VH-VL binders against Large ribosomal subunit protein eL31 (rpl31e). Designs and how they scored, part 29

Target 1, 104 residues: Large ribosomal subunit protein eL31 (rpl31e), of Aeropyrum pernix (q9yd25)
Amino acid sequence: MPSEGTWVYVVNLRRVYWGRRTRRAIRAVRMVREFVRRHTKADEVVIDNELNNYIWSRSREKPPARVKIIVSIREEEPEEGGERIRKAVVRLAGRKLRPGRYKG
Short names: E, the ipSAE of ESMFold2; O, the ipSAE of OpenDDE; V2, 0.75 times the mean of E and O plus 0.25 times the DockQ between their complexes.

## First folded at step 13 (VH-VL; framework fv_ciduvectamig_arm2)

Design q7 (from p1 with heavy chain S106L; at its last look DockQ between E and O 0.50; V2 from the best seeds 0.00; counts 0 for: pae E 3.1 > 2)
Fold by OpenDDE, look of step 13:
Structure q7 (fold): chain C 104 residues (1-104), chain A 124 residues (1-124), chain B 110 residues (1-110)
Amino acid sequence: as target 1 above (104 residues)
Amino acid sequence: QVQLQQSGPRLVRPSQTLSLTCAISGDSVSSDSAAWSWIRQSPSRGLEWLGRTYYRSDWYNDYAVSVKSRITVNPDTSRNQFTLQLNSVTPEDTALYYCARHDYDLFGYYFDYWGQGTLVTVSS
Amino acid sequence: QSALTQPASVSGSPGQSITISCTGTSSDVGGWDYVTWYQQHPDKAPKVLLYYVSNRPSGVSSRFSGSKSGNTASLTISGLQAEDQADYHCSSYTYDSTWVFGGGTKLTVL
């Protein structure tokens, strides 16, 4: 499980094509969210608009087969009497980035 | 080298529409690695991001909540430029307006190229 | 939109080192690594000094360095020179796909 920081992943979305055509893009976004949740154990996963739009860019029936993503992981301080929240923000990775961990 | 050249009126009446154009050279408005934004600067509010347009197999826009109901950012592929329209302006919209580019390929969620800026005054 | 907090002004003598802070919330500089510092001279557009907290674009002097601790990002300028007199802005790309900026810091070289 990655600690706080920035990670680049490649998510395979091919499985969405086994289902209903009209829901492939929605399922693709969900698949990305679940992928990140499983790998980061985040309590909250936020999908960036650019990434969301990229998944929908062709049509709701034709999401990309793969997507390269940047995942930023942070643990936020709890409110008084609350629990610490692990949050992950997912963005579209650039073409020049390679899978792995990146330090700021 | 990327260059951004701004043009448009510098004086706008209240309730009218502010319109600016940003001409691009050295890059394409439809680049799949770039996005094109408008940012304004004023002494009272500092730098403020307004909105962007970008192409990723289709055209998309994102707008700041503060101006979302009044703003439109449009690309023009034929002229390789993009525009800003801000409706129903008030004196609070008086500012130095910049067009700018960002490229996300190298964690580049920052603005690496800027236009020369256009001071737009809203006054009756 | 939340705003990042910078000191209004800082000053230093030639050769000294100065630091400019940029404080946000966990949703801003404290939460994410997409922190950018800009230098702006009078009648000029902002110029990138650092991106991703501490990375320098080509052509930027090594006198400029950046760090982050908690909810505060910092720009350090070492070996202060007269040409460093300018406004400095911090920025962050937020989780809601927007940009936030600090109020800017005026640096005076004495």
Scores: ipSAE 0.402, ipTM 0.851, lowest interface PAE 2.2, mean pLDDT 90
Fold by ESMFold2, look of step 13:
Structure q7 (fold): chain C 104 residues (1-104), chain A 124 residues (1-124), chain B 110 residues (1-110)
Amino acid sequence: as target 1 above (104 residues)
Amino acid sequence: QVQLQQSGPRLVRPSQTLSLTCAISGDSVSSDSAAWSWIRQSPSRGLEWLGRTYYRSDWYNDYAVSVKSRITVNPDTSRNQFTLQLNSVTPEDTALYYCARHDYDLFGYYFDYWGQGTLVTVSS
Amino acid sequence: QSALTQPASVSGSPGQSITISCTGTSSDVGGWDYVTWYQQHPDKAPKVLLYYVSNRPSGVSSRFSGSKSGNTASLTISGLQAEDQADYHCSSYTYDSTWVFGGGTKLTVL
């Protein structure tokens, strides 16, 4: 995964339905975070409010089966010296945006 | 393409509620590809984002901490408008008020269309 | 979050280059790449010059360029022209899903 860049993914959330019904939306958000960590090697994942709201839009028990996300990857230096942190910031993608790598 | 037209009173007394309206043409207030904000400008504070309303499967709001206890931004889908309501105003709320739009473009989250501005004076 | 810090004024002669800084925090300028520069002429609404740190909208001259390092973003205007005389504002999206703006910079073309 390059050091920085922008990617569009579709995340399959159907597996959340294989667990407890009352935790499906919570687990859906967790699945998005874990998906991003796996595909980008991010140390931290920030999920925008609009994406979080979309996952909860029907109810905590009926998250969407798939969600399209935009992931912006960067490496940060803490203000005082130290190891760089690979951070992913994630927001909801428009329906027509195709998955893939985008320059910027 | 998109055009934002503001209306509302220009003089408001302290402790009253400031109310402004922004009419939208060329887009829909209920579009799930855009969001609708109020931004004000004064010499002492410069540009200051106040809040937004947007529709993504349901209606949501986000508000700046500085005004969160006093602000409401509401859509009006029947008139294709959105409104600002700022309660308990003081002279510090005197400013040029703008409505503005942003979209969900890949590298978006910037205000691409602005209303004409409304100078609101809060004075006795 | 806190307002972003810009110099109050900058000046330059036609043909020169100038740079305007915009400093925030790790939860806005340093946390997101949603940093935008707006140009505002007297009695007009702000107009986008750069978004996502360095992207130029259609119709904006390549004389305008942007960059970011840590918590500081920069707008550079090369080949300064009389019509560049205006106020310049930076903004950033924040971790609280809000926006913060700088105080603005008045550019005078001598």
Scores: ipSAE 0.374, ipTM 0.804, lowest interface PAE 3.1, mean pLDDT 86
ESMFold2 (binder alone), look of step 13: mean pLDDT 90; pTM 0.909

## First folded at step 14 (VH-VL; framework fv_ciduvectamig_arm2)

Design s1 (from q4 with light chain S91Q; at its last look DockQ between E and O 0.65; V2 from the best seeds 0.00; counts 0 for: pae E 2.5 > 2)
Fold by OpenDDE, look of step 14:
Parts: sequence; C-alpha cells; structure tokens
Structure s1 (fold): chain C 104 residues (1-104), chain A 124 residues (1-124), chain B 110 residues (1-110)
Amino acid sequence: as target 1 above (104 residues)
Amino acid sequence: QVQLQQSGPRLVRPSQTLSLTCAISGDSVSSDSAAWSWIRQSPSRGLEWLGRTYYRSDWYNDYAVSVKSRITVNPDTSRNQFTLQLNSVTPEDTALYYCARHDYDSFGYYFDYWGQGTLVTVSS
Amino acid sequence: QSALTQPASVSGSPGQSITISCTGTSSDVGGWDYVTWYQQHPDKAPKVLLYYVSNRPSGVSSRFSGSKSGNTASLTISGLQAEDQADYHCQSYTYSSTWVFGGGTKLTVL
C-alpha cells in the first residue's frame, strides 16, 4: 500500500472490450478508479478531466487499451472528530514518465 | 526552444469581446503532451488561470469557473497558434494577459514557457 | 475562486536566508504536490523556480529550495542577492483540473 505521495501506474484497460461497446469508455474510467482504490486504499478517487477526456478521446466504444496515470495520494484531516480521509487524484501521465514512485 | 508570441488589441470597450492570439514556435499546438493556457495578471486579482486547450487524440478545453461562460480558447493547427476570446468584458477584465504552456511529460503541471504578455485595458 | 495565501511582502539583507510561505486548503487543492514557485521581475513573465514542491529546473540556482508541511508550501532563498528582488508566486492544481495561484509576495533585498 503506497503511502502518501505520487505514483505512476500503467493500467490495462483491455478487459473493457469484452463488454458492451456503448459502455466501454465508462467502464474504462471505472476500471481506473477501481484500480486506484485497490492500490491506494483511497476513500475518494478523483479522475482528472484530462485523463477522463483521454479515455473518451476516440469514442465511447474505443477507449485506450492501456493508460499511464499519475496518482497523488493525500490524507486529509477530518472535520470535528471524524476519521482521516484518504484521497487520490488521478491524472494522465506522459510517455516519458516511468512507472514508480515520484518524490517531491 | 519554445517561444510564445502574443498579439491582439490592447484596448477593448465594455461588452465587447477581448481577442488575443498566441503564436507557438519550437513546439506544436497539437502536441500530445503539451497544453496551452491563458493566464492574466492584475494588481487586484494577482495571477489567474483562465483556460486551456490541448490535443489528446481529440481537442479539449478546460476553463476557470470565473470566466467559463464567457471564454473560448481555440487552437489553430494551420498557423500553430491558439487564441483567447473573452466575451462581454468589463473593466474587471483589465489585466496583463499571458499565454503559457505546460507539458505533462514534466511532472510539474506548471507553466514552463510564457508569452511576453499583453496589457488589455477595458475602457469606454 | 480559491487562492493560495502568501505574505504580501518579505525582506532580507544580502547573504541572509528568507522563506516565503504558501498556504492552501485541502478541500480546494487536489494536486497539492504540484506546488510550483515562480519568480517574476518587473515587466517580465513569471519564471519557474521550483516545481513539484522542491524540484529545480535546469538553470535555477541551488539557492532556491522548497518544502511542504501540511497545507503549507515554503520557498527558501539562501544567500540572498540583490537580483533576487522580485515577486514570487506559488501555484497549485485543483480537483477541478484548474490552476490556482497565490497572491504573490514581493521580496525586497535591503
């Protein structure tokens, strides 16, 4: 389980092609979200617009088979007596970025 | 080296449309890693991001909520430039306008290249 | 519009170290790790000093360093020089895929 920080992952989305064509892009975004949830244990996952758009760029029926993403994980302090919330922001990663952890 | 050259009117009347152009050299407006933004600066509001255009197998735009209803950022691949249109301007839109680039291959989501800036005054 | 909070001004003498803070709210900033610092001289566009909190682009002096603690990012300038007199801006990224800037800090070298 990655701690707070920034990570680059490659997500395989090919499985979405086994399903209904009209929902492939939606399912792809869902897959990314679930992927991030599983790997980061985030309570909230936010998909960046650019990443979302990229997944939909060809059509709702033709999402990319793979996507490289940047995941930023942050724990936020709860409001009055609540539990810490772990949030993950997911962005599109450029081709030059390698999978792994990136430290600021 | 990437260079951004801005052009456009420096005086706009209230209710009219502010229009600026940013010519790109050393990079492509349709770069699959770059995004092209407009940012303005004023003494009252400081630096303010307005919007961007970028190509990722298709063209997309993101706009700041503050100007979303009035703003259009358009690419021009034929001239390798992008433009800003801000409709229904008011004196509050008086600012120094910058075009800028960010590239997500860089891990920064920051603006690494800027135009020279264009002071646009909204006045009757 | 969400803005990052910076001190309006800071000052220091040559050779000293100064720190500029940039404070945001976690609810407004989705990309808090993507803190960027810009230096802006009069009549010039902002220039990147630090990105991703503490990374220096090529050509930026090692006198500039960055850190983050909680919701506050900090720019430290060591060995202050006259040429460092400028405005400094912090910038971050939001959950809504937008960029936000601080109000800017004017640094005066005494």
Scores: ipSAE 0.766, ipTM 0.923, lowest interface PAE 0.8, mean pLDDT 92
Fold by ESMFold2, look of step 14:
Structure s1 (fold): chain C 104 residues (1-104), chain A 124 residues (1-124), chain B 110 residues (1-110)
Amino acid sequence: as target 1 above (104 residues)
Amino acid sequence: QVQLQQSGPRLVRPSQTLSLTCAISGDSVSSDSAAWSWIRQSPSRGLEWLGRTYYRSDWYNDYAVSVKSRITVNPDTSRNQFTLQLNSVTPEDTALYYCARHDYDSFGYYFDYWGQGTLVTVSS
Amino acid sequence: QSALTQPASVSGSPGQSITISCTGTSSDVGGWDYVTWYQQHPDKAPKVLLYYVSNRPSGVSSRFSGSKSGNTASLTISGLQAEDQADYHCQSYTYSSTWVFGGGTKLTVL
């Protein structure tokens, strides 16, 4: 029954190294979005600047092989209409947080 | 334990640059588990977060929209401190300025340690 | 940047319950659960009272509770005591990786 909450995941990004070097960081961010959509069924995924900066920090060609993320899920009505959307907000997880559910 | 010690001028003339320093003990400005912010407080606007610096494999900043064109926050790893530079000040920038830390290892994402505060007056 | 709206002042008698509101937007209070309340006594730095909407740090009385509905967060103080007389500030993280604060609420214990 809980459709909202906060989870910590580890995302394996090693497969981005199998594609074009110049687009590896772009693919890494996309892979995080797709991971979040698959695991949470979110309609929208918002990537926090700190997480994006971490993925890009060494270069577009050297994203981290794994990344730990905090995903907060909420449902809201957008101001343009009344239809509810499932939004995921994703930040970089602190190093001592273990994967799993934290709030909900 | 973490302590934040502020220093800098308390009187600044209009159009000049406000510069403050926050010295850190008990933690490192380059810690990948923290970020370092400047926050000010005035009677008319209350608390305002101004900006931060943090290290995540490289140095990054985020700034409040209201001051983004005038603010710089820089780390100094050799002195274990970070600074605020606010250009082109007006009397509206008169406030009590705090430096503060937040901890990324904590789930809460709030400011856990604050400096002592520096009341900065901008007047001719 | 979006400022959060709080009432400028609230008052209550000892033993009563008081609620302080904090209204933002879908980009801060409504969009994140990183809502924090600070208590500030005169001439002191703010002190964390509640975080993540409703969590109390160790040492904070269970008389303090928090909630959120839509774009509005609320701090409730039950069993009002004289030492609760202080300024109260709400804070939220935003989608722009920034923080916004409310204007603060002065609580007077009558």
Scores: ipSAE 0.475, ipTM 0.806, lowest interface PAE 2.5, mean pLDDT 86
ESMFold2 (binder alone), look of step 14: mean pLDDT 89; pTM 0.907

Design s2 (from q4 with light chain T36L; at its last look DockQ between E and O 0.08; V2 from the best seeds 0.00; counts 0 for: pae O 5.0 > 2, placed apart)
Fold by ESMFold2, look of step 14:
Structure s2 (fold): chain C 104 residues (1-104), chain A 124 residues (1-124), chain B 110 residues (1-110)
Amino acid sequence: as target 1 above (104 residues)
Amino acid sequence: QVQLQQSGPRLVRPSQTLSLTCAISGDSVSSDSAAWSWIRQSPSRGLEWLGRTYYRSDWYNDYAVSVKSRITVNPDTSRNQFTLQLNSVTPEDTALYYCARHDYDSFGYYFDYWGQGTLVTVSS
Amino acid sequence: QSALTQPASVSGSPGQSITISCTGTSSDVGGWDYVLWYQQHPDKAPKVLLYYVSNRPSGVSSRFSGSKSGNTASLTISGLQAEDQADYHCSSYTYSSTWVFGGGTKLTVL
């Protein structure tokens, strides 16, 4: 992945319905975080409250089967010469955005 | 195209509730690709985002910390509008109030349509 | 007191370039790339000028450019024209899922 940029992904969350109903929304948020870590190699992932609320919208038992997200990644310079940190910030995307690269 | 039309009283006494309405044409308040905000503008504080309502499988609100104990933003799907209620107002709440739309279908993530503004004065 | 700091006013002559600053914190301007600039003419609602730090919507002149370094965003207007006389507001998304604005900058074209 380039060092910085913005991408739209669709994350398939259907597997959370294979497990215990009371943990589905927790697993859905975890799946989104893991998806982002794998696809962007981010060290840190920040999930916007709107995305989290959407996943939890009706209950922890009824997360959406898929979710469209916008991921912005950047590498931040450490203050005193340490390793750069890749940070991904993630928000909910509108339904008309196509997956792909948008900026960076 | 989207248009936002505001209505409501322009004078409110201290300690009362400020109530404003924003009527929407060209879009739906329940659109899953938009969010609906109230923003105010005063000489001392400039523009100040107050809060929003939006529908994503269910209704949600987010409010600015500075007003969250006093604010309610409600949708009205039958009239295709949304309202602001700000309780226990003081003269510090005197401002030009705008409603605005946030479109989530674009990458841009900005307020693309604004109401005409309503100057609300809070005075004894 | 506004959440983001902008100069109260700036001026320039036609043809000059000017820069307006917008300083926030690591949880807004420094923490998100959703940093915007709005232009507001007298008695009108604000209109988006730049989004995502530096992107121009369709119809916005290339004379408007933006950048960000650390917790400070900048709007640069080159080749000043009389119609650029307006108020300019910066805005940023925050880690609390809220929006904040600067206090606004009045640009006077001399």
Scores: ipSAE 0.476, ipTM 0.822, lowest interface PAE 2.5, mean pLDDT 86
Fold by OpenDDE, look of step 14:
Structure s2 (fold): chain C 104 residues (1-104), chain A 124 residues (1-124), chain B 110 residues (1-110)
Amino acid sequence: as target 1 above (104 residues)
Amino acid sequence: QVQLQQSGPRLVRPSQTLSLTCAISGDSVSSDSAAWSWIRQSPSRGLEWLGRTYYRSDWYNDYAVSVKSRITVNPDTSRNQFTLQLNSVTPEDTALYYCARHDYDSFGYYFDYWGQGTLVTVSS
Amino acid sequence: QSALTQPASVSGSPGQSITISCTGTSSDVGGWDYVLWYQQHPDKAPKVLLYYVSNRPSGVSSRFSGSKSGNTASLTISGLQAEDQADYHCSSYTYSSTWVFGGGTKLTVL
């Protein structure tokens, strides 16, 4: 289990092609989320829009077969008390952030 | 600290071009983490994002569908500013116009700095 | 044009907790986590309160929290104070690489 910090993963998304074509991209994003949740044990997983848009960049039916991601992990303690919350933000690796570059 | 200073005419006649400038200090218009947007606000339409310009090894622009055919957002690296041009204006374009920066930190983009706003009235 | 739906107004007494909803369509905003909340006082530019649904920038009070379920994001303000009286706007990035805003919610502190 990774501690706080930044980690790089490659997620295989080929499994999404086994299902309905119209939902492949949605399932791909979900797979990334679940992948990160499992590997980081994060309570909250945020998918950055750059990554999201990359997954949708070709079409809803043609997500990439694999994606390299950067996962940033932080832990927060609520001021009001309670349990520590582990958060993970997932970004696209190997690219500069381009808000308008990828369009789904 | 980042500051955005807006300038331009506050009155524009119908069918003419609305032009505004946003001068940047404390950051670069060609920042590889920032994007520079124009947003307007009116009682009837609320906040409305119009478009942006940003540099990522090349210049890019994105525009809202509602104004895409009429809008141009241009950077000026020499003066470290960016501009808004909105052609063929109508009274519906009357609004308080903001320039704004949305920058990315380790956890995402959001509009963190705004200009002072410019009320632009479209009237004959 | 894609739009987010907010209630026009909400009200609460000091010390109470209030919630403002922001509803979009799955094709526009419901499918991702890029939901933001802004606070806007009269004659002021909007100020970011939350990004990525529930994250607070530095300097934002912990009284502001956010959540999302389905196509609806929610801003919760706990321990309501007089200074919280303002307009609140939700926003989201779109699949088309654009930004959209809700209609805004006027919060009145009674």
Scores: ipSAE 0.024, ipTM 0.741, lowest interface PAE 5.0, mean pLDDT 87
ESMFold2 (binder alone), look of step 14: mean pLDDT 89; pTM 0.885

Design s3 (from q4 with light chain W32Y Y34W; at its last look DockQ between E and O 0.77; V2 from the best seeds 0.00; counts 0 for: pae E 3.6 > 2)
Fold by ESMFold2, look of step 14:
Structure s3 (fold): chain C 104 residues (1-104), chain A 124 residues (1-124), chain B 110 residues (1-110)
Amino acid sequence: as target 1 above (104 residues)
Amino acid sequence: QVQLQQSGPRLVRPSQTLSLTCAISGDSVSSDSAAWSWIRQSPSRGLEWLGRTYYRSDWYNDYAVSVKSRITVNPDTSRNQFTLQLNSVTPEDTALYYCARHDYDSFGYYFDYWGQGTLVTVSS
Amino acid sequence: QSALTQPASVSGSPGQSITISCTGTSSDVGGYDWVTWYQQHPDKAPKVLLYYVSNRPSGVSSRFSGSKSGNTASLTISGLQAEDQADYHCSSYTYSSTWVFGGGTKLTVL
């Protein structure tokens, strides 16, 4: 069974506002990475520029409270050998995309 | 339906700035569901993505490394268009230039609408 | 010169199947499923045939199919027709938030 694919999620970032104001956007990006790792078991998470720019768009202190994301997962064999790694690439989703599993 | 209509000079002298304009109908240059790119085509290089502009609460750009030091892509919201400026051109910048859109409401990362193209010659 | 490698030309007879390859790196074709194929007839802008490796937009014939293995994507055209004579370009999104294209493949229908 394949473990690769594309998913659309909505991530609640509200709790980032409970911490220090100067680190809210940084923490929002971290929260997205942790969300993706938790939901997809990704070993490596790459945040696309559009998503990063959206999170920082108002300031480092005012990230959006929610963000819709597209997560594409692929498994890769490292050059040295060993266990395959799961790499997630995360981009900003448009508002019309419904959350859920998509074909790849 | 989205349409992209290009304009600009077809002949530019070396060392000058190449300037092209892409007028948009059926969509907004400031749409948070789209991004706006310039792509050029030459016999020696094929298609080559140059850069884009897009709006996400503020304006942002991404540029190809090969032209990053010379390129600017600017929106013009009052005229619903975007422009290409490529500085310090040489004959190697001679190409057919396209403007193009991609949509964020899909997950495909492809260019769904293209302008008709403008053949720009750089020569003395 | 192009970032992605395609054969310069390919040919086939009507009714046959042909395959066009597109080879990149682990930072583009190998690392992403955002691979797109465009068809371009003379004096026309490119038009999307396939996106996300193998998805067809509405109105694209099921004769066009795509696949990817490792760093190489493939476009297959089955039931080749005279109207398929055109240039074909592959593209991929990259880890640096840019696009790269192949050099293009001229398909001749014999």
Scores: ipSAE 0.375, ipTM 0.808, lowest interface PAE 3.6, mean pLDDT 85
Fold by OpenDDE, look of step 14:
Structure s3 (fold): chain C 104 residues (1-104), chain A 124 residues (1-124), chain B 110 residues (1-110)
Amino acid sequence: as target 1 above (104 residues)
Amino acid sequence: QVQLQQSGPRLVRPSQTLSLTCAISGDSVSSDSAAWSWIRQSPSRGLEWLGRTYYRSDWYNDYAVSVKSRITVNPDTSRNQFTLQLNSVTPEDTALYYCARHDYDSFGYYFDYWGQGTLVTVSS
Amino acid sequence: QSALTQPASVSGSPGQSITISCTGTSSDVGGYDWVTWYQQHPDKAPKVLLYYVSNRPSGVSSRFSGSKSGNTASLTISGLQAEDQADYHCSSYTYSSTWVFGGGTKLTVL
């Protein structure tokens, strides 16, 4: 489980093509969300608009088979009486970025 | 080297539409990694991001909530430029307007190239 | 969206170090490391000094450094020079896929 920070992942979305065509893009976004949740243990996952748009760019029936993403993980301080929340923000990664932890 | 050259009227009457153009050289408006934004600057409001257009197998736009209902950012691939339209302007829209680029191949999400700026005055 | 909070002005003598703060929220500065600092001279467009909190583009002096703690980012300029007199702006990407800017800080070199 990665600690707080920024990570680049490649998510394989090919499995979405096994399902109903009209729901492939929706499922792709969900798959990305679940991928990030599993890998980061984030309580909340935020999908950036650009990433969302990219997934839908070809049509709702033809999401990309793979997507490279940048995941920023942070923990938010709890409100009074609350628990810490781990939040992951996910954006589209450029082709030049390599998978792994980004240290700046 | 990327260069952005702005053009358009510098005086707009209230309720009219502010229109600006940003010509791109050294990059493509349809770049699969770049995004093209409009930003304005005023003494009262400082720098303010207004909106962007970008191509990722399709064209997309994001707009600031403050101007979302009035703003349109359009690409022109034939001329390798993009435009700003801001409808129903008021004196509050008086500002120095910049076009700018950012590229998502970096982690910066910063504007690395800027136009020269266009002072647009909204006045009757 | 509300602007990030910067001091209106700061001043320093040549050779000194000064720091400019930029305070936002968990939805911008606190939520991302996508904090950018810009330098703007009179009648010029902003120029990026630091991106991703502390990274310097090529050509930017090592005298400029950045950090972030909580919802506050900081720009530090060491070895202050006359040429550093300018306006400095912080910016952050947001959860809403937008950018927010600070109010700007005027740096005067005494």
Scores: ipSAE 0.814, ipTM 0.933, lowest interface PAE 0.7, mean pLDDT 93
ESMFold2 (binder alone), look of step 14: mean pLDDT 91; pTM 0.935

